# Ledger of designs, part 144: miniprotein binders against q9bqp7

Target 1, 240 residues: q9bqp7
Amino acid sequence: VPQNWFPIFNPERSDKPNASDPSVPLKIPLQRNVIPSVTRVLQQTMTKQQVFLLERWKQRMILELGEDGFKEYTSNVFLQGKRFHEALESILSPQETLKERDENLLKSGYIESVQHILKDVSGVRALESAVQHETLNYIGLLDCVAEYQGKLCVIDWKTSEKPKPFIQSTFDNPLQVVAYMGAMNHDTNYSFQVQCGLIVVAYKDGSPAHPHFMDAELCSQYWTKWLLRLEEYTEKKKNQ
Key: E = the ipSAE of ESMFold2; O = the ipSAE of OpenDDE; V2 = 0.75 times the mean of E and O plus 0.25 times the DockQ between their complexes.

## First folded at step 11 (miniprotein)

Design wc4 (at its last look DockQ between E and O 0.74; V2 from the best seeds 0.00; counts 0 for: pae O 1.6 > 1.5)
Fold by ESMFold2, look of step 11:
Structure wc4 (fold): chain B 240 residues (1-240), chain A 103 residues (1-103)
Amino acid sequence: as target 1 above (240 residues)
Amino acid sequence: SERIKRLEELAKEILRLVEELQKITDDPYVLYLLDMAELLAEFALDAAKRGDLEEAEQLLKWAIEYLELAVEIVKKLGVSPEIIERLERVLEEAKRTLEELRK
């Protein structure tokens, strides 16, 4: 139980978008500042056990690939993730035309992997957009806000390589989604709120992506866990 | 006691390097590496305060490895050569200090 409870949903906001003509999805710029990001909070509250497991995985990968091979592998994982998010932003942008899209950007196993999910995505409201929770003092960069099968969701796109886990993987994907949701719902740059989440895990080989839908009740449960991690982070930094 | 103080100072120096690098880049891979180095150095500081010297040394070794890779990437990104040269010197001094403490 968090000592500093704050609600994930804003009762002063509608979860239905106001009637208006379609507009370009929001893209609030991320500002560099001292306020911690969602990903930093989650990274800096990893347990020692989790860190030791990660170092064991790193050593095994170095044995398989060599030192230089491991450096190349991890660099490529981050690059592929970046290109995946860029491709999805391009695909989901209503302003993009076919001749404006980079053909190499769209040629990816990850993009093939998500095609069946994209068929169910509509009403895109935000893409690669900053969110800030002024009261709880954290910031994030959410991937997408759109309707999935008729439900407005904060959508988080993840890449996965089979059979090898990637180094940026965390056990905390649901916490990331609800942290973005809570920040968005209390950010004055947004006029509406979102009560559902979606995590989409895409695969390099093009295998069908795995969606994980989070209804409002599940989001509320994970929100409590996020608040605990944020408290851990805050306490840790007070003692420094 | 003296060895514990030396390990604590090394951990704090690594944290200063992380903080400096965080101010000069926004590359997400570099920031991930810096976050790992920071976490490992903080665990090492706690281990040194408990007197767990072997654990502290191992954690600092891993923190330095993350920091080395971060500096390599920042160098490729075209950050100021003067800043990079200074960071490399401080990092090499940190490595020498750790090797001396393992004796």
Scores: ipSAE 0.692, ipTM 0.867, lowest interface PAE 1.0, mean pLDDT 84
Fold by OpenDDE base, look of step 11:
Structure wc4 (fold): chain B 240 residues (1-240), chain A 103 residues (1-103)
Amino acid sequence: as target 1 above (240 residues)
Amino acid sequence: SERIKRLEELAKEILRLVEELQKITDDPYVLYLLDMAELLAEFALDAAKRGDLEEAEQLLKWAIEYLELAVEIVKKLGVSPEIIERLERVLEEAKRTLEELRK
């Protein structure tokens, strides 16, 4: 049990999504503070075993691609991911705020992959918006808050070249999602609460993306794990 | 042992490099790479303290590789050439030190 237990859901906030669809999604800028990001916390609390597994994968890729090839691959993966998020932000933004859609951004296998998911996405409340948990002292940048199949979710978009049909194959992504949920639910910049998470794994080849829906129960389970990681991070930094 | 001390010093140097790079970039991908380098250097420091020298060396090698990638990306992002040159020098010194420690 976490020593510093804090609820993921805010009892003071109405569970009812305020029926007013905000005309414009929130986009709160991330402030550069001494406050750790969700991603930093998760990364800094990786086990040695997890690190070794990642490095083994890296070494294998270097053997296959060469050092320069691996650097190029890594750069391309990053660039593709960035472009995908930019394209999604453009798609999910109101038409009036659409700067000239670089049509080239929309011509990706990843965008094709998520089309069937986008059909079920509505009521966009936030896009690329910062969240801060004031009490637990962490920050994050969430991709999207929207209704998926009529349920308000924190949506996290991921790119993959490999099928990830199971939520367990998404590593710490569920922790990231619930961390964002918990922060948003207690961030004064947001007037609403989220009870669900959604991880969408988009594929480069345009094959149908895998949606990993997280109900309130599953979110609560991962929230406990997140709190433990946050405590571990906090203890680690006190000892440095 | 002198070797343990040198490995610890190298780990600390890598951590300093990470901190310097963290000040000059806000790119999430670069920050991810720096966090990996930091984590690996911390693990290396712990390994060195335990006398696990081979593990420490391997971890430091990986940390340096992440730093190299980070510096390369930061360079492409248009950071001051002077800062980059300084970082590259320190990184090369770290590599040389590691090679010297690798028997």
Scores: ipSAE 0.397, ipTM 0.742, lowest interface PAE 1.6, mean pLDDT 88
ESMFold2 (binder alone), look of step 11: mean pLDDT 85; pTM 0.855

Design wc5 (at its last look DockQ between E and O 0.83; V2 from the best seeds 0.71)
Fold by OpenDDE base, look of step 11:
Structure wc5 (fold): chain B 240 residues (1-240), chain A 103 residues (1-103)
Amino acid sequence: as target 1 above (240 residues)
Amino acid sequence: SERIKRLEELAKEILRLVEELRKITDDPYVLYLLDMAELLAEFALDAAKRGDLEEAEQMLKWAIEYLELAVEIVKKLGVSPEIIERLERVLEEAKRTLEELRK
C-alpha cells in the first residue's frame, strides 16, 4: 500500500460533465518547474530488468541498422510521433482554430490507422494541456480529454510499428494515463472529472489502431501502481 | 580501488553533462534521452560502490550512447555551435575515459 495514498477521483467534482461543453478545448501550457513530470517519474523508477530489456532491444536494432542507421531510425520515430500528435491536435481542434492544415500532416499511415477511433471521439475538452497534481507534486502534458463512445476519457495516442493488441504490451502507458487523470481530477484549472482512460496505438502501415479502454476499476488499479512509482521517485531524490 | 573511484567520477561527470543539456533544451525526446542517461549513470554509480565494475562499465557505456543521441538532436535543433562543441568535447573525453577503464 502506498504510504502517501491519495484518491484518483475527486469526490468534490461532479461525475456529470457540466453541460457547458466548452466550445474550445483547454490548452494549458506546461510550466518548466522543479516539479517532476509523469514521464520523468516513470523513467527514473525503471527497474534494472526493464533497462536491460530496452538495451537489448536497442543493441539488436544497432546490429541490424548500424549505429548511424539506428540514430536515423530513432530520429524518424520521434519526428513521426510529433507529426502524428500535431495532426491529431489539428483534427480534434475546432475548425475556427485550425491554422492552415498542412495537408501533408494528414497524409500518414498513423492518421489512417486511427480513423475508426476518431469516429467514436467527441466532446473534446482538452488538447495538449498541462496538468498538475498540487498535493502529490507532479506535472504532465496530456494529449487529449474527450468522450470516447460516450465516456469522458484521458486519451493517450501512441505510435507503433509493431502490433500491441494487449494493454500489457503498452508498458508504463497505463500508469501515464492514470497519472494524468489523477492530476487533472485535482487540478484547479479543470472543472470536470475523468473516470476512464484510453490508450490508442496507431500503426505506421495504416492498419486499424488498437484502442485500450481503461474503466474506472482498471484505472484505480493502475493508480495504486503509479503512487508506488511516485513514492519510489520521491525517496530516490531525497537520498541524492 | 582506483578503478572504482574513476568509474564513480565518470558517472558523476555524465550526470553533470545531463544537467547541462537540460538547461539548453525542453525537447521532450531529448529529455527522455537525458532521463535514461541519468538513470544509467546512477545505476553505474551504485554498481561501482558495490564493486560490480562490469555492470558499472556497461551502464556508463549505455549512458554515453544516450548522451550522444541527445547532443546530436540538440545540434539539429539549432543550439549554439559553441555550446555543442563544448558538449561534444566533454562527451569524447568521457568515452575515452571509459575505454581506458575497460582495458
Scores: ipSAE 0.675, ipTM 0.869, lowest interface PAE 0.7, mean pLDDT 90
Fold by ESMFold2, look of step 11:
Structure wc5 (fold): chain B 240 residues (1-240), chain A 103 residues (1-103)
Amino acid sequence: as target 1 above (240 residues)
Amino acid sequence: SERIKRLEELAKEILRLVEELRKITDDPYVLYLLDMAELLAEFALDAAKRGDLEEAEQMLKWAIEYLELAVEIVKKLGVSPEIIERLERVLEEAKRTLEELRK
């Protein structure tokens, strides 16, 4: 279906990580690139209908909270997401970063929400690490690569408030995961590849997070949809 | 028509403002707001080229709202007052232009 199909997996790489694992998870810095990020591609290829639905939700929130209340609400949602990722990076990092741990950072419902998931996470290979796909010309910053219940996964951590924001689609979340996976599997900064994904939705009230596991077959199916979004973005930017 | 041309020009000005703001910050929330404003301005350009003035005006109204929030946050990041004042002036002019076109 995509005009410029490209495989998600690299046949010249092992599914198993290199035996000489680093003592600290990889954290490849995001460098200056002229190429788009995964999140920009996905945001720039939203349909008009998706945008209209978002705007109707915004107007309802503004009526409920007022304009200033809505601004505070949305800023806090983004801030809490940022703090959640920072806390998870700290928790999953080696002891050398533990002395920098902020007690306020660890005191959140979101962190309580993921505790049962973290019991099943091991072998952390990368945290907040840049990936690039030189052939397809996109870049990303993945949250985590680790084993979940014995399967090496690209793991994406999400926050959700119950029940208010239902706008975010699980469909787009799998696209982020497979885009990062495809980029990592074709990035010379990484010596291994992954074929599985995990999306973890954490809740502000501390309720148990919901894991959504993606095996290799499911990842391949979503990869095709990601390629279509990337093509749409590329064609759109040629015409401006 | 002259009205369509003015809506297209306003959308292009919004796109230029988005690019200017991208040079000021890498804050993920601001970048999200800028991406939304860009998308809406591009939808407005398409609507204006099709002669759908009501859609174009609505898309531009929403794009300006995203930019207003983006500028407010950028101002709190401590950037140069001269840059902020220029951005606010350009944005206020865009709002006035859109209000005049809706009448």
Scores: ipSAE 0.670, ipTM 0.854, lowest interface PAE 1.1, mean pLDDT 83
ESMFold2 (binder alone), look of step 11: mean pLDDT 85; pTM 0.858

Design wc6 (at its last look DockQ between E and O 0.75; V2 from the best seeds 0.71)
Fold by OpenDDE base, look of step 11:
Structure wc6 (fold): chain B 240 residues (1-240), chain A 103 residues (1-103)
Amino acid sequence: as target 1 above (240 residues)
Amino acid sequence: SERIKRLEELAKEILRLVEELRKITDDPYVLYLLDMAELLAEFALDAAKRGDLEEAEELLKWAIEYLELAVEEVKKLGVSPEIIERLERVLEEAKRTLEELRK
């Protein structure tokens, strides 16, 4: 049990988005501060075994691609991810329809991959918006808050070259989603609450993306794991 | 042992370099690389303290590789040549130190 237990859901907030929610998605800028990001917490609390597995994978890739090839590969993965998020923000933003949509951003296998998911996405409340959990002292940048199949979700978009048909194959992504949910639910910049998460794995070849829906129960389970990771991070940084 | 002490010092130097790089960019990819370097350097420091010298050396090697990637990426982001040159010097010194310790 986490020592610093905090609820993922805020009982003071209604589950129903107020009809007065602005038609424009929120985009709160991330502020540079000493507060750790969700990503930092998760990365800094990887186990030694996980690190060794990643490094072994890296070494195999270097053997296959060469050092320069691996650098290029890694850079391209991040670039493709960035472009994908930019394209999605453009698609999901009502106002950015007026900015010259770089048509090139929309011509990707990843965008094709998520088309069937986008059909079920509506009521966008936030895009690329910062969240802060003041009590637990962490921040994050969430991709999207929207209704998926009529349920308000924190949506996290991921790119993959390999099929990830199971949520377990998404590693720490469920923890990231619930961390954003918990922060948003207690961030004063947001008037509403989320009870569900969605991880969407988009594929480079345009094959149908895999949606990994997280109901409130599953979110609560991962929230406990997130709290443990956050405590581990906090303890680690106190001892440095 | 002197070797343990030198490995610990190298790990601390890598951690200092990570902190310097964090001050100059918020690029998510660079931050990822820096987080990996930091984690590996911390594990190396712990390994050195336990007397697991081979493990410490391997971890430091990997940490340096991530820092190399980070510096290369920071160059692409248009950071001043003077800062880059300083970072590259520190990185090269770290690499040399590691090579000396492996021998």
Scores: ipSAE 0.726, ipTM 0.886, lowest interface PAE 0.7, mean pLDDT 91
Fold by ESMFold2, look of step 11:
Structure wc6 (fold): chain B 240 residues (1-240), chain A 103 residues (1-103)
Amino acid sequence: as target 1 above (240 residues)
Amino acid sequence: SERIKRLEELAKEILRLVEELRKITDDPYVLYLLDMAELLAEFALDAAKRGDLEEAEELLKWAIEYLELAVEEVKKLGVSPEIIERLERVLEEAKRTLEELRK
């Protein structure tokens, strides 16, 4: 139970932003800031058990690949995740594609994996856009805001082999989404709000991606868990 | 008590190195590696204060490994060779200190 509860939705922002829904999605630049990011909060509040599980995974990979092989593997998995996000931003942007670059970006098992999900995505409102919760004092960079099967969602794209550079625990993925949602709903750079979330897990071999839809009630439940993590982070940093 | 003090000092040195590296780059992968090293060093400080020396040593070993990965990535970003040389020297000293403490 959080010590200081704060609502995920903004009652003053219940209105739909009409006529200003642009053909070009919002992309608010991320400013360097002294306040923590969502991913830093989540990473810095990992439990010892989560850390030990990561180390067990790391040691198994080092046994399989060798130390240098592990370094190359993790660097390459990060690069593939970065390319996946770049490709999705390109695909979802209304701008003209650059033929040679787009062909290279689009040739990926991960992109094949999400094709069936992309058929249900429309009305893109934001891509790779910064959010700030001005009251709770945290920032983030959300992947996408768009309609999925008619519901406006904060959408988070995940690779199935994404390395731990961004605290990619499946247990924390819903917390990341609701933290972005809460920040966007209380950020003056945005005139609308979002009540649903979507997590899409893509596979390197092109197997159909797995969508995890989060309605408003589920988002509210995870919001409580996010507030606890933010509270834990704040307390930890007061003692340092 | 001497061993606890040395482990606490090593953890704090790792934290200083993390902060120094954060000033060099904003690369998301490097920042992730630094955040992991920070978390592990903080866990190690707590373990050392509890007198759990074996846990503190393991946590510091893991923190140093993340710093090694971070320095390798920073080299790819074209940071000045003089800065890299100093970082590698500090990191190697930390590794030797930890190996000595494990004896």
Scores: ipSAE 0.659, ipTM 0.859, lowest interface PAE 1.2, mean pLDDT 84
ESMFold2 (binder alone), look of step 11: mean pLDDT 85; pTM 0.855

Design wc7 (at its last fold request DockQ between E and O 0.89; V2 from the best seeds 0.78)
Fold by ESMFold2-Fast, scan of step 14:
Structure wc7 (fold): chain B 240 residues (1-240), chain A 103 residues (1-103)
Amino acid sequence: as target 1 above (240 residues)
Amino acid sequence: SERIKRLEELAKEILRLVEELRKITDDPYVLYLLDMAELLAEFALDAAKRGDLEEAEQLLKWAIEYLEFAVEEVKKLGVSPEIIERLERVLEEAKRTLEELRK
């Protein structure tokens, strides 16, 4: 059990919109300071075993692509992910403009991959929006808060390039989602409560994206694991 | 002993270099590379303190590789030539130190 346990859900909030809630999706800008981000906490608390597996993958890729090829591959993974998120933000909010208008990216395999998921997404309440947990002292930038098949979810969009997937913390994806959820539920910039999560894995070749839905019970289970990772990070920072 | 102390000093130097580079940019890819270098250097420091010299040396080698990738990316972001030259010199010294310790 985490030493600094705190509830994921806020008993003073509901998932139903208030009359004072804005009609346009929220987009709170991320204000970086000494407060750690969700992604940094997760990355900095990877196990030694996970790091060695990642390094083994890196060495195999370098053998196949060369060092320069590996660098190009990994930097392109980040670029494609950024472009995918920008395209989704534009699609879900016509009021937002893409940082760069790339017509080819809007017709990419990743966008085709998520079409069937997007049909079930409505009632968007937040897009590319900052969250902060003032009590637990962490920040994050969530992708989307919207109804998926009628349930209000924190939605996280992921890309995959099978058969050569870039090794990101796939095991940490549920922790990332619940960390954003817990922060938002206690962030004064937001008035509603989210109890469900959705991880959507899109494919470069346009194959149908895989939705991984997380109900309230599953979110509560992963929240405990997130609190343990946050505690590990805090202790690590104190000792260094 | 001498070799353990030198490995610990190298790990701490890498951690300082990561902190300096983190102040230069907010680029997500560069930050990812720096986070990896930091984690590897911290594991290396722990391995050195436990007397696991072979593991410490391997982890430091990987940490330096991530720093080299990060410096290469930072060059593309238009950081001043003086800063890049200093970073490259420090990184080359760290790389040379590790190679001496491994042999």
Scores: ipSAE 0.617, ipTM 0.835, lowest interface PAE 1.5, mean pLDDT 85
Fold by OpenDDE base, look of step 11:
Structure wc7 (fold): chain B 240 residues (1-240), chain A 103 residues (1-103)
Amino acid sequence: as target 1 above (240 residues)
Amino acid sequence: SERIKRLEELAKEILRLVEELRKITDDPYVLYLLDMAELLAEFALDAAKRGDLEEAEQLLKWAIEYLEFAVEEVKKLGVSPEIIERLERVLEEAKRTLEELRK
């Protein structure tokens, strides 16, 4: 059990999204501060075994692609991810805020991959918006808060070249989602609460994306794991 | 041993370099690289303290590789040439130190 238990859900907030669909999704900027990001916490609390596995994979890739080839590959993965998120933000934004849609951003296999998921997405409340958990002292930038199949979710979009049909194959992504949920549910900048998460794995070849829906129960289970990772991070940084 | 001490010092130097790079950019890819370098350097420091010198050396090698990637990316982001040159110098010194310790 985490020593610093905090609930993922805020009992003071209504579970029912207030019927006032904000006409414009929230976009709170991320502030540079000494507060760790969700991503930082998760990355800094990887186990030695996980790190060794990743490095062994890296070394194999370097042997196959060369050092420069691996650098290019990794850079391209990040670039493709960035472009995908930019394209999704553009798609999910109200038409009035449509900056000149770079039509080139929309012509990707990843965008094709998520089309069937986007049909079930409505009621967008936030896009690329910062969340802060003041009590637990962490921040994050969430991709999207919207209704998926009528349920308000924190949605996290991921790109993959390999099929990830199971939520377990998404590594720490479930922890990231619940961390954002917990922060948002207690962030004063948000007037509503989320009880569900959604991880969407988009594929480069345009094959149908895999949606990994997280109900309130599953979110609560991952929340406990997140709290343990956060405690580990906090303890690690006290000893440095 | 003197070798343990030198490995610990190298790990600490890498950690300092990570901190310097974090002040220069908020680029998510660079931050990823820096987080990996930091984690590896921390594990190296712990390995050195335990007397696991081979493990410490391997971890430091991997940390340096991530720093090389980070410096190259920061260079692409248009950071001052003077800052880049300083970072590259520190990185090369770290690489030399590691190679000396592996012998």
Scores: ipSAE 0.817, ipTM 0.918, lowest interface PAE 0.6, mean pLDDT 92
Fold by ESMFold2, look of step 11:
Structure wc7 (fold): chain B 240 residues (1-240), chain A 103 residues (1-103)
Amino acid sequence: as target 1 above (240 residues)
Amino acid sequence: SERIKRLEELAKEILRLVEELRKITDDPYVLYLLDMAELLAEFALDAAKRGDLEEAEQLLKWAIEYLEFAVEEVKKLGVSPEIIERLERVLEEAKRTLEELRK
């Protein structure tokens, strides 16, 4: 149980847009500062066991691919993720012209993988947008806020190869979503709030992406776990 | 005691190098490598304070490997050769220090 509990939802805020909401998705710039990001908090609070498992995976991959092959593989995993997010922002944004789009961004198995999900996405409110929780002192960059099957969600897009690499922890994905949600719901740059989350896992071979929906109750349960990780991070850095 | 102090000093130097590299780029892959190096160096500092010298040594070896990968990636991003040469010099001295402490 966190010692400094804070609610994920803001009771003074509606989950419905008003007349002053922009028709173009929000894109709040991310500011560099000393306040930790969600991903940094989660990375820095990994257990020693998790780190040792990653090192064993790393050594196995180096044995199979060579050191240079491993470096190329891991660098490419991050590049593919970046390209996927750029493509989705382009697809979901009404402001980008065809001339400004890189056609190679749109031609990937990952994009094919999410097509059936995108048919259920509407009412895009934010894309690649910064969130800040001033009270809890953390920042993030959320991927998307939109309606999924009629429910307004913070949507997080993930790439996956089968089998998945162990570079990124999938167990932290729900914590990431609720951390963004809590920050957005208390960020003065946003006039509305979100009570649901969606994690979409896309596949390199174009296989249908797997959606993982999180209702408000599930989000609240993961929010408690996020607060514990944030508390652990804060205590760790206080002792440095 | 002297070995513990040397391992603690090495861990802190690695942490300073991580902080310096973090200022050079916001590339997500480089930042991931730096976060791993930081976490490993912090685990190593804790191990050294407990007197777990072999664990501290192994953790520092892994932290240095992540830093090596990070410097190589920063070179691909077109960072000044002067900065790269200085970073490589600091990193090689860290490796040399660790090898001497294992003996």
Scores: ipSAE 0.706, ipTM 0.872, lowest interface PAE 1.0, mean pLDDT 85
ESMFold2 (binder alone), look of step 11: mean pLDDT 85; pTM 0.860
ESMFold2, look of step 12: ipSAE 0.684; ipTM 0.858
ESMFold2 (binder alone), look of step 12: mean pLDDT 85; pTM 0.860
OpenDDE base, look of step 12: ipSAE 0.810; ipTM 0.916
ESMFold2, fold request of step 13: ipSAE 0.649, 0.678, 0.652; ipTM 0.851, 0.861, 0.851
ESMFold2 (binder alone), fold request of step 13: mean pLDDT 85, 85, 85; pTM 0.857, 0.856, 0.858
OpenDDE base, fold request of step 13: ipSAE 0.805, 0.774, 0.806; ipTM 0.913, 0.903, 0.913

